# Ledger of designs, part 249: VH-VL binders against b7kms5

Target 1, 80 residues: b7kms5
Amino acid sequence: DTFETVRNTIRIESEVDESLRQLCHEERITKETWLEAAYLYLCEKPEELAQVIQLAQERLSQRKAIADYKRAKTMQERFL
Short names: E, the ipSAE of ESMFold2; O, the ipSAE of OpenDDE; V2, 0.75 times the mean of E and O plus 0.25 times the DockQ between their complexes.

## First folded at step 13 (VH-VL)

Design xa8 (framework fv_maftivimab)
Fold by ESMFold2-Fast, scan of step 13:
Structure xa8 (fold): chain C 80 residues (1-80), chain A 121 residues (1-121), chain B 106 residues (1-106)
Amino acid sequence: as target 1 above (80 residues)
Amino acid sequence: EVQLVESGGGLVQPGGSLRLSCAASGFTFDDYGMNWVRQAPGKGLEWVSTINWDSGSTYYADSVKGRFTISRDNSKNTLYLQMNSLRAEDTAVYYCAKDIFRFDSWTLDYWGQGTMVTVSS
Amino acid sequence: DIQMTQSPSSLSASVGDRVTITCRASQSISDYLNWYQQKPGKAPKLLIYYASSLQSGVPSRFSGSGSGTDFTLTISSLQPEDFATYYCQQSYSFYTFGQGTRLEIK
């Protein structure tokens, strides 16, 4: 059996990364295999998958709001 | 397939008004910010205006402040640019562009074909 | 207003050449720099975002580097379809484009 892999560049929040690194170290697994397992597991649990998607949407909205705030603040401080 | 289709361009006299439209498809329109970017014949790109995903924030280039108004109708998946008090220097191809937020940064990831606005007497 | 200056304004090159285009910001913009390609009569196409991240579907011969005020776009082995105008754009404070670099057949 050959497992073909792809290389992805993913940026996540520092706090989340630290927590995930600790978990992976304690459980003797890698971040890559944890991500694969989590996705595959959730695909079989539609209600839990829906909750994860909702959390992801909320986190994305928070990042957009922070970006908009930073943009407005930069405009005020640098141009006004 | 993401598609952005601009319309409403044409020939207008100085001091006139024109409204551009951009019809969006292939993505969830109300999740993304939208932009207008223009390009005068033979010249470079100039950012004109940005509107946030919920219309809560709008921003304009200094050259168009007070004359142009960006708006959107999320129920129709359509972006608008109302252009008033048009000047010869507003002559350009006007592009509709979708933004995306990645790595704490905004990027214009998809563009329409553009619509030509000519301001001439 | 953040000003973006590209160098050179135009350059001539041959297929197979390594081409480098530079972009300088009037103040530090960290890594908030994007590169676009525009062919005559066409809309711009995103090539690189966040200084060095390659947009999906863009050939690996394109690469970006730099941070702060100085940035470069490199085409490692120029192909016929690469003759176009290239624009850098800061996204640190709204958007400002460079004046563009026209890449022409030598």
Scores: ipSAE 0.000, ipTM 0.673, lowest interface PAE 11.4, mean pLDDT 87

Design xa9 (framework fv_maftivimab)
Fold by ESMFold2-Fast, scan of step 13:
Structure xa9 (fold): chain C 80 residues (1-80), chain A 121 residues (1-121), chain B 106 residues (1-106)
Amino acid sequence: as target 1 above (80 residues)
Amino acid sequence: EVQLVESGGGLVQPGGSLRLSCAASGFTFDDYGMNWVRQAPGKGLEWVSTINWDSGSTYYADSVKGRFTISRDNSKNTLYLQMNSLRAEDTAVYYCAKDIFRFDSWTLDYWGQGTMVTVSS
Amino acid sequence: DIQMTQSPSSLSASVGDRVTITCRASQSISDYLNWYQQKPGKAPKLLIYWASSLQSGVPSRFSGSGSGTDFTLTISSLQPEDFATYYCQQSYSFYTFGQGTRLEIK
């Protein structure tokens, strides 16, 4: 074989998955090849890569805030 | 290759203290939350404590809150559990366990082999 | 606090059998359910996370399904190394483990 692959499982927002699935269907590509192409393209575009990283950091911060809120609420309910 | 090695367990009298250590290797330690989970002899698994990658957030099971303190030293790739005011019901094998994804919590992918803590007179 | 209940507490099976273990949450946990395998004297090993995602290196004969409150772990063709205790764990709110299901040789 001319290249090796690894299997990864990722969790993404349902709305994002739906949009990506529609794009892949229309263009006759797979999610795997879209992800590879997107990363490779962005690695050659420093300014665009920086914008994507900023968006990723914002989305990660939102997930952390939601997780922390859930834990704080659960702790309060245990003691009240 | 991810490895977690616990140490510091032993026999202690009720009311005593012990400090457990977990030496981590094979991953970027300061990107992952770390956890302690215990198992009493012949019983099931019980979560004890969690610490975030940045040491900014710690969480404890109600049974140990106020008595145990979780901490980490990212420069040494080491997780700690300071156990004070130990009770007979704290007798268990204590496992160190790693969060599955960077900057995420509540799912454990790798565990150490455990260290036995026996609280008895 | 979310309680996790496993069924059965123990079962006997033969190599080649299809085995199913169930886990029930006291309230909806979406798909925040993990499965672990533990052999005597050893640490637990993650088999499946988020109800149905197979952990790297785990044989494909293991599968998980379910959402909400009802979850199932299936071993499609039991092998000698699969005799162990299996635990489910909810990760929706803190950690709660089921009481365990012990798989014994028939």
Scores: ipSAE 0.000, ipTM 0.646, lowest interface PAE 13.2, mean pLDDT 86

Design zz1 (framework fv_pozelimab; at its last look DockQ between E and O 0.84; V2 from the best seeds 0.57)
Fold by ESMFold2, look of step 14:
Structure zz1 (fold): chain C 80 residues (1-80), chain A 125 residues (1-125), chain B 107 residues (1-107)
Amino acid sequence: as target 1 above (80 residues)
Amino acid sequence: QVQLQESGPGLVKPSETLSLTCTVSGDSVSSSYWTWIRQPPGKGLEWIGEIYYSGSSNYNPSLKSRATISVDTSKNQFSLKLSSVTAADTAVYYCARDYTLDEGSEDFTIYFDYWGQGTLVTVSS
Amino acid sequence: AIQMTQSPSSLSASVGDRVTITCRASQGIRNDLGWYQQKPGKAPKLLIYAASDLQSGVPSRFAGRGSGTDFTLTISSLQPEDFATYYCQQHFNYPFTFGQGTKVEIK
């Protein structure tokens, strides 16, 4: 049968990405299969999924604040 | 779902002040940059300016002496005032969310991902 | 201000055609460029950010390329819903500026 896939772009913090790439290399898996496995595992565990979502929300908020700060700093340096 | 809606008078007399309000739902006006963009009928898009709630604002130099953007967090709105208008200010006015995406390191990108439907403001006696 | 010049100003094409629109900046803007689609009576819609990254929900037939001063938007197989005006926009420096637009019409 056909295994339909979708190509996506994601952005991962460099230290997390480095650690994840090393893990995948050592375990002889790909990032794609790790992501799929992690999601499928959590789908069956509502309490653990909720904890992951809470952490993701916290990281999203922090990442947004850092992005806005970098924008303000960079644009000051560029614009007079 | 994030939604933006412009409101304000569609007809403004020359030399008066154009005042528009953008009402935001599905997001907090305090959490992002917000932008006004205009489009004269049949013409291209012109960035008017932006505001971040903490007080940082930036304006197109062509309009900086006449334009003021402000935020009302209690109503989850931001607004545009453009003083001393002329027929050249006749345009469709859009409000938009001005999103900053973290690219890692010292980098970021900006995009306007949600827009209001636009409101035509005609400057005429 | 950084001027954004689009070419062509308009074009006619048939469903299934490959369409390429160019955008040139008056100075280097790195990859700080977005592409927007606008249909008559509607607000612009974001298609591509960071010169080449596809916005969520945008079909893969849209592709952006370029960096520095020269950028392209390509529609690999034009669909009926793609007849619109397309704008490039830079966010490298204030004021943020748009190209003058490229109208894609049905032939």
Scores: ipSAE 0.486, ipTM 0.842, lowest interface PAE 1.5, mean pLDDT 90
Fold by OpenDDE, look of step 14:
Structure zz1 (fold): chain C 80 residues (1-80), chain A 125 residues (1-125), chain B 107 residues (1-107)
Amino acid sequence: as target 1 above (80 residues)
Amino acid sequence: QVQLQESGPGLVKPSETLSLTCTVSGDSVSSSYWTWIRQPPGKGLEWIGEIYYSGSSNYNPSLKSRATISVDTSKNQFSLKLSSVTAADTAVYYCARDYTLDEGSEDFTIYFDYWGQGTLVTVSS
Amino acid sequence: AIQMTQSPSSLSASVGDRVTITCRASQGIRNDLGWYQQKPGKAPKLLIYAASDLQSGVPSRFAGRGSGTDFTLTISSLQPEDFATYYCQQHFNYPFTFGQGTKVEIK
């Protein structure tokens, strides 16, 4: 009847966040419970999980590239 | 599971060049910045410098004239050379992954999430 | 270079105690502040990044707060494995710099 939660900072791409927010609103759920449910569902679906992981890896690579670019640009500006 | 391992001689004579290599496993050196940090015995931590896989590097001004960091993507390694060493350069030397996290807009944060175990380098005649 | 000043340099505490360590930057560094834990003979371990975000696997008893120039690391209930030296580090500008460290010793 009770459970412990862990606080995390989650940063989501703006378009995805908006779409997810809208979905959660319509379904009267939260992004947190959606994430929990989605994960638990995928844990029982190994093929689907593998697909999601691959997609997540691709998105991570894209984020990394953007972050590295931002870093380089910002550091140049700070010391110019 | 990213792992880093420092290697090189533990003893260097004064005025010679300290040379260390960091071997990375579980991640490609082409994906991040990579940094060197040192810690004299019983003292705090000093950032030495970093390198990106493209060869772009940044150094602590206190060591810039003597420090050279390089990357070897074919071996998945990056290295540190510190010339004209003195007793003051005696320290445990750490290599680490310098991870950059996007925070949206133009913001980002940096942290060292994976470290090598460190290797002691003693400068002595 | 940005100077990072920790307080105190050392403290003695008992298991179960609430411990607070402060870190002050010589200039504003936004939230570009990390906290690391180091045990004797070991490499530093990342605890907190971006001033307040817990690194994966770090117990919730650790908390980072602050922005700008003043930062704190709090251990709500000190555990035996928490006796170590803690360092703050700024990533706002080159060169990256560390605080001098805070040694948390057993009373």
Scores: ipSAE 0.463, ipTM 0.852, lowest interface PAE 1.0, mean pLDDT 94
Fold by ESMFold2-Fast, scan of step 13:
Structure zz1 (fold): chain C 80 residues (1-80), chain A 125 residues (1-125), chain B 107 residues (1-107)
Amino acid sequence: as target 1 above (80 residues)
Amino acid sequence: QVQLQESGPGLVKPSETLSLTCTVSGDSVSSSYWTWIRQPPGKGLEWIGEIYYSGSSNYNPSLKSRATISVDTSKNQFSLKLSSVTAADTAVYYCARDYTLDEGSEDFTIYFDYWGQGTLVTVSS
Amino acid sequence: AIQMTQSPSSLSASVGDRVTITCRASQGIRNDLGWYQQKPGKAPKLLIYAASDLQSGVPSRFAGRGSGTDFTLTISSLQPEDFATYYCQQHFNYPFTFGQGTKVEIK
């Protein structure tokens, strides 16, 4: 029995990261194990999983709009 | 899933205007940049230009005087018009989603993640 | 415009081979580079974005490296379905430009 792991790099909202970091510190767990547990738990609860997916889609849409705004601002200065 | 489909005449006469439409499904045309790319038979890829639903557009300088890209949000489509065509404009024309990924802070990356199947346009008399 | 030069223009390889394609930009483009695969008669497909990030659904045998002006795409163990032409593309400056393509032919 051994754990096979993969390395991921992710960027999350600073305020969310601070809150999650504090939770992990208080409960003596890691972000890695929290993410694994959250996913496994939600897979057993399809109604809650659907709500989380909806929130994720909303947050993705919001980040996309911000990215497009940054692009418009930056790329205006990048033509040859 | 996101799908794009090109449509328009496959044959255009020299000096006329080439007109193509891309129909987007599975995503709103208002959610991203959209782009046109072409490929002459046996040759490589050439970027034509991009459009954002607000009407903001950028073009390859080699085509800027002849190319116009527009968006129709009510039909969830974007279109390319290329005027004064010659045999050199014979190519497969692709539409694609021109996606911007947030990289945090002021950073982002761009890629073309979904493409139409392409449509061959032949310029001949 | 930023010129993208690929090497080699074509190559022949056997299933199981390690294949490396290089791409050079005429100016620094940071990591603003993508790799696309195009099979005969088909539209290009995104493989790699931001020079090294693997697009979801793309097999792990594809890997991208590099930054600035020098980039590589490596296929660690070539499969029959990898017969295709590969293009690099910069999106650092307008106009966006592609390399001339590298055709990979299965021996």
Scores: ipSAE 0.663, ipTM 0.883, lowest interface PAE 0.7, mean pLDDT 92
ESMFold2 (binder alone), look of step 14: mean pLDDT 90; pTM 0.926

Design zz10 (framework fv_pozelimab; at its last fold request DockQ between E and O 0.77; V2 from the best seeds 0.64)
Fold by ESMFold2, look of step 14:
Structure zz10 (fold): chain C 80 residues (1-80), chain A 125 residues (1-125), chain B 107 residues (1-107)
Amino acid sequence: as target 1 above (80 residues)
Amino acid sequence: QVQLQESGPGLVKPSETLSLTCTVSGDSVSSSYWTWIRQPPGKGLEWIGEIYYSGSSNYNPSLKSRATISVDTSKNQFSLKLSSVTAADTAVYYCARDYTLDEGDEDFTIYFDYWGQGTLVTVSS
Amino acid sequence: AIQMTQSPSSLSASVGDRVTITCRASQGIRNDLGWYQQKPGKAPKLLIYAASDLQSGVPSRFAGRGSGTDFTLTISSLQPEDFATYYCLQHFNYPFTFGQGTKVEIK
């Protein structure tokens, strides 16, 4: 009874990560087990999953815009 | 799923202009940087340049006088024009998504995560 | 322009071997380096970004290391589908530049 696992890099907004880290510490779990449990729970709840997906899409758009802004700013400075 | 597809003539005469279009599906051309890369047969990869949908562009200095990249948001496409071509411009041309990942604290990472299948352009009289 | 030099230019290896490819930048590029795999007749495929971060869907046998000027790509146990040409790419500064490639072929 072993779990096959995949090693991945994820990047979480710092305020959300701090809150999640504190929750995981209080509940004596890890971020990865929380993520697995949250996904497995939502798989059985189509309406809640759809709401989470909508929020994720909004956050993705915001993060891409921020990243593109930082890139333009930094590359202009390095080009000098 | 994001998909990119190059299109354009496979044969171009010397001194003329090479024109290629990359059609993007599954993503908006307005949501990222986009890049062109080429590879002469049997050789390595060369970055041509990039564009952000707002019109900001950056080019390899070796091609800057001849290369123009443009975006057509209504068709969800971006394009490459390379003028005054010679046999040295014979290559497989790839388009790619030029993604910027937020790393926090004014930091970021760049990667080319989706590529077209490539199109061979031969410059021959 | 920042020159990227890969070593070796080619190598022969057997399935199950550990393979290491190096990439050296002509100046410091922080961790702004990616690794790409290209099979004959196909477009390159992203393996690793930010020098060490594994792209989603890429097997964990691929690992990237390094910062500054010296970088490595390691395949811990070579599989039949890993025979390909590997390129590093720097995106620290314009123009973005690739290494010349390393061909990994079956022995």
Scores: ipSAE 0.516, ipTM 0.838, lowest interface PAE 1.2, mean pLDDT 91
Fold by OpenDDE, fold request of step 15:
Structure zz10 (fold): chain C 80 residues (1-80), chain A 125 residues (1-125), chain B 107 residues (1-107)
Amino acid sequence: as target 1 above (80 residues)
Amino acid sequence: QVQLQESGPGLVKPSETLSLTCTVSGDSVSSSYWTWIRQPPGKGLEWIGEIYYSGSSNYNPSLKSRATISVDTSKNQFSLKLSSVTAADTAVYYCARDYTLDEGDEDFTIYFDYWGQGTLVTVSS
Amino acid sequence: AIQMTQSPSSLSASVGDRVTITCRASQGIRNDLGWYQQKPGKAPKLLIYAASDLQSGVPSRFAGRGSGTDFTLTISSLQPEDFATYYCLQHFNYPFTFGQGTKVEIK
């Protein structure tokens, strides 16, 4: 059988990435297959999925705030 | 899903003020920068300026004296006013989400990932 | 303002062809470069950000490379839906500036 993949650039917070890396190494899986499996699992668990979504939204909000701050600061410095 | 929609008159007389509004749905205007870009018929793209929800804005120097971008968080909209228009201001005007991506450390990158369909504004007597 | 020089201004190609578009910045812009695709009567569509990162949903035949001043967009095998105008955009400093565009036409 053949399959097609979609390329995505994923940036993971360093501490989470390291922890995930270790887990994947120990379990002889990849980050990609972990994400696929985790998502498919959660698709069958609506309550758990909702919880994960909430956590993800919170993390995104924090990332956005940090990113916007960096932008404002750096762009001001560059423009001057 | 994030959607943007430009609205405003498609015809403006010379010397008058062009006014457009971008209505955002699927995302809060307080979550990103928002930008206006225009494209004269058959020509390339020109960045006009950007606005943050706090009201902080930056403009293309070529238009700074005439362009004003504002945000209305209560309506989830942001607007463009361009004063003293001439035929040279005839263009398709796009609004877009100006997203800042955190790349870690002190790094970040910017891109325009969601665009309105664009609205043609013709300057004519 | 940072000048973005895009080349070529236009090119003719056939389905299946490898297409390469170049964008040169008048000064270093690190990886703060995006590529956009625009079809007639439509808004530009983000293809590549951060010089080489593929936007979600964009086919893998699109690839961005480069850093500093020289950047390239490559379409490994041109498809019928790829005939369009492509623009590079720098957002390293204000004002953000686009390349003049490259129109990819059917031969």
Scores: ipSAE 0.697, ipTM 0.908, lowest interface PAE 0.6, mean pLDDT 95
Fold by ESMFold2-Fast, scan of step 13:
Structure zz10 (fold): chain C 80 residues (1-80), chain A 125 residues (1-125), chain B 107 residues (1-107)
Amino acid sequence: as target 1 above (80 residues)
Amino acid sequence: QVQLQESGPGLVKPSETLSLTCTVSGDSVSSSYWTWIRQPPGKGLEWIGEIYYSGSSNYNPSLKSRATISVDTSKNQFSLKLSSVTAADTAVYYCARDYTLDEGDEDFTIYFDYWGQGTLVTVSS
Amino acid sequence: AIQMTQSPSSLSASVGDRVTITCRASQGIRNDLGWYQQKPGKAPKLLIYAASDLQSGVPSRFAGRGSGTDFTLTISSLQPEDFATYYCLQHFNYPFTFGQGTKVEIK
């Protein structure tokens, strides 16, 4: 192992964050170690990894639609 | 994954209409804004305009009277028409994906993440 | 329209050098700024969005900073593949406007 780490700032749905925070508190782990463990575990499970990727794609599509909606509302006022 | 490809005539006569099409693969033309940018030889980049699949469009005021961008969802394409061309319209024309990233709350970020290779259009008799 | 002014217009540098390019907006644009790299005969490539966020696949030697009107792009240790023209682009107001470009040339 190395001591090299990267600092990431991520935005996730508040209900998911609350649920994950509760899980981490109860199990005495951190969000960082949960994320690492989840990814490493799924890399060993191709079928489960595929299901997670599908869900991620669906969630990304939903966020994209929301972003475009915000853009349409905000940018209509930004002419120079 | 996402690829854009410009197509159209490389030579257009003065006073005629320049017509270009951008074919999108790896993404639905209905999923994003799309944009056209041009670059005259040896010069910088100029934003022409953007389109959303619903038909909503915004243009650079310098080109608005002559430029029209449209979407064809059945062919997964979007197109630029620029009327009354002159030698000043000679440029490499690029199409690009005009992506909106959710930044949380009411915030978002715009960027052009995938570009076509560009197509040179020369306006000459 | 918001005018984007880059400086310098060109610079000469050697492999391993630290290079800094500046972009100034004629009015506040928050962090609605992207940096693009263009090599001769090629389409521009997104390097940085939201003034400071590195696009996936772009080397970590590229870094952007700034907000409001003053922005910089820094290449911490210039590599042979980094010789190119760099453009800033504001997405705050229509029309979207590019800087005039900064050409990074071999010394």
Scores: ipSAE 0.661, ipTM 0.884, lowest interface PAE 0.7, mean pLDDT 93
ESMFold2 (binder alone), look of step 14: mean pLDDT 91; pTM 0.929
OpenDDE, look of step 14: ipSAE 0.538; ipTM 0.862
ESMFold2, fold request of step 15: ipSAE 0.484, 0.493, 0.474; ipTM 0.839, 0.845, 0.832
ESMFold2 (binder alone), fold request of step 15: mean pLDDT 90, 91, 90; pTM 0.927, 0.926, 0.926
OpenDDE, fold request of step 15: ipSAE 0.642, 0.696; ipTM 0.892, 0.908

Design zz11 (framework fv_pozelimab)
Fold by ESMFold2-Fast, scan of step 13:
Structure zz11 (fold): chain C 80 residues (1-80), chain A 125 residues (1-125), chain B 107 residues (1-107)
Amino acid sequence: as target 1 above (80 residues)
Amino acid sequence: QVQLQESGPGLVKPSETLSLTCTVSGDSVSSSYWTWIRQPPGKGLEWIGEIYHSGSSNYNPSLKSRATISVDTSKNQFSLKLSSVTAADTAVYYCARDYTLDEGSEDFTIYFDYWGQGTLVTVSS
Amino acid sequence: AIQMTQSPSSLSASVGDRVTITCRASQGIRNDLGWYQQKPGKAPKLLIYAASDLQSGVPSRFAGRGSGTDFTLTISSLQPEDFATYYCLQHFNYPFTFGQGTKVEIK
């Protein structure tokens, strides 16, 4: 009955955030409660959870490649 | 899940080349930058250099003339060679994952998130 | 090279104490700073990255603050497992440089 919460910071793609924000506005819910509900639902659906994890791994791999590219470019430009 | 393990001789003679290998498991050596750090007994940490699987490397200027880091993607390993060693090179040598986190737009953050256990290299005759 | 100076070099504290360690960069490094914990005979462990972001699995009693040149690591309620040497590390420019370390010792 009592919810203990934690505060965290996450960065997601702006297009995904915009779509999720619109959904939450239309359905009268918050991004926090949507995330909680989505995770809890998927935890009871092993096959669907596995698909989501695969997509997450693919997106993480892409972000790593982009981050390494930005690093190479930026560090080359810094002067000391 | 990700683990790093250093290997190589624990004793090296003065003027010889110190050669260490880091074996990576749970991640591809092609996924990130990788780094070597050392720590002389009772002293602080010193960054040696980094490598990317493409062969791009950056070194601490204090060691650049003697240090070479290389990657072997077929063995999922990266290695350090330090030439012309002296007693001042006696240290625990660590390998670590040199991770770049995407922070959106043009921004990113670097950190060393997984470390090997370290290997003591003593330079003595 | 960017010089990282930690203060104090060592301190003595008791379980339950609030401990603060500072790190100063010789030039602006934005938030490109990490904090690492090292216990005797073991490899360093990442605690905080980007000056203030807590690494997954690290207890919330650890907190980092600061940007530019002045940074702090705070342990809000010291536990027995926290007696260790702490290092700051700047990742703003090459070569990456560590502070000299702060040893947190039991009283």
Scores: ipSAE 0.633, ipTM 0.876, lowest interface PAE 0.8, mean pLDDT 92

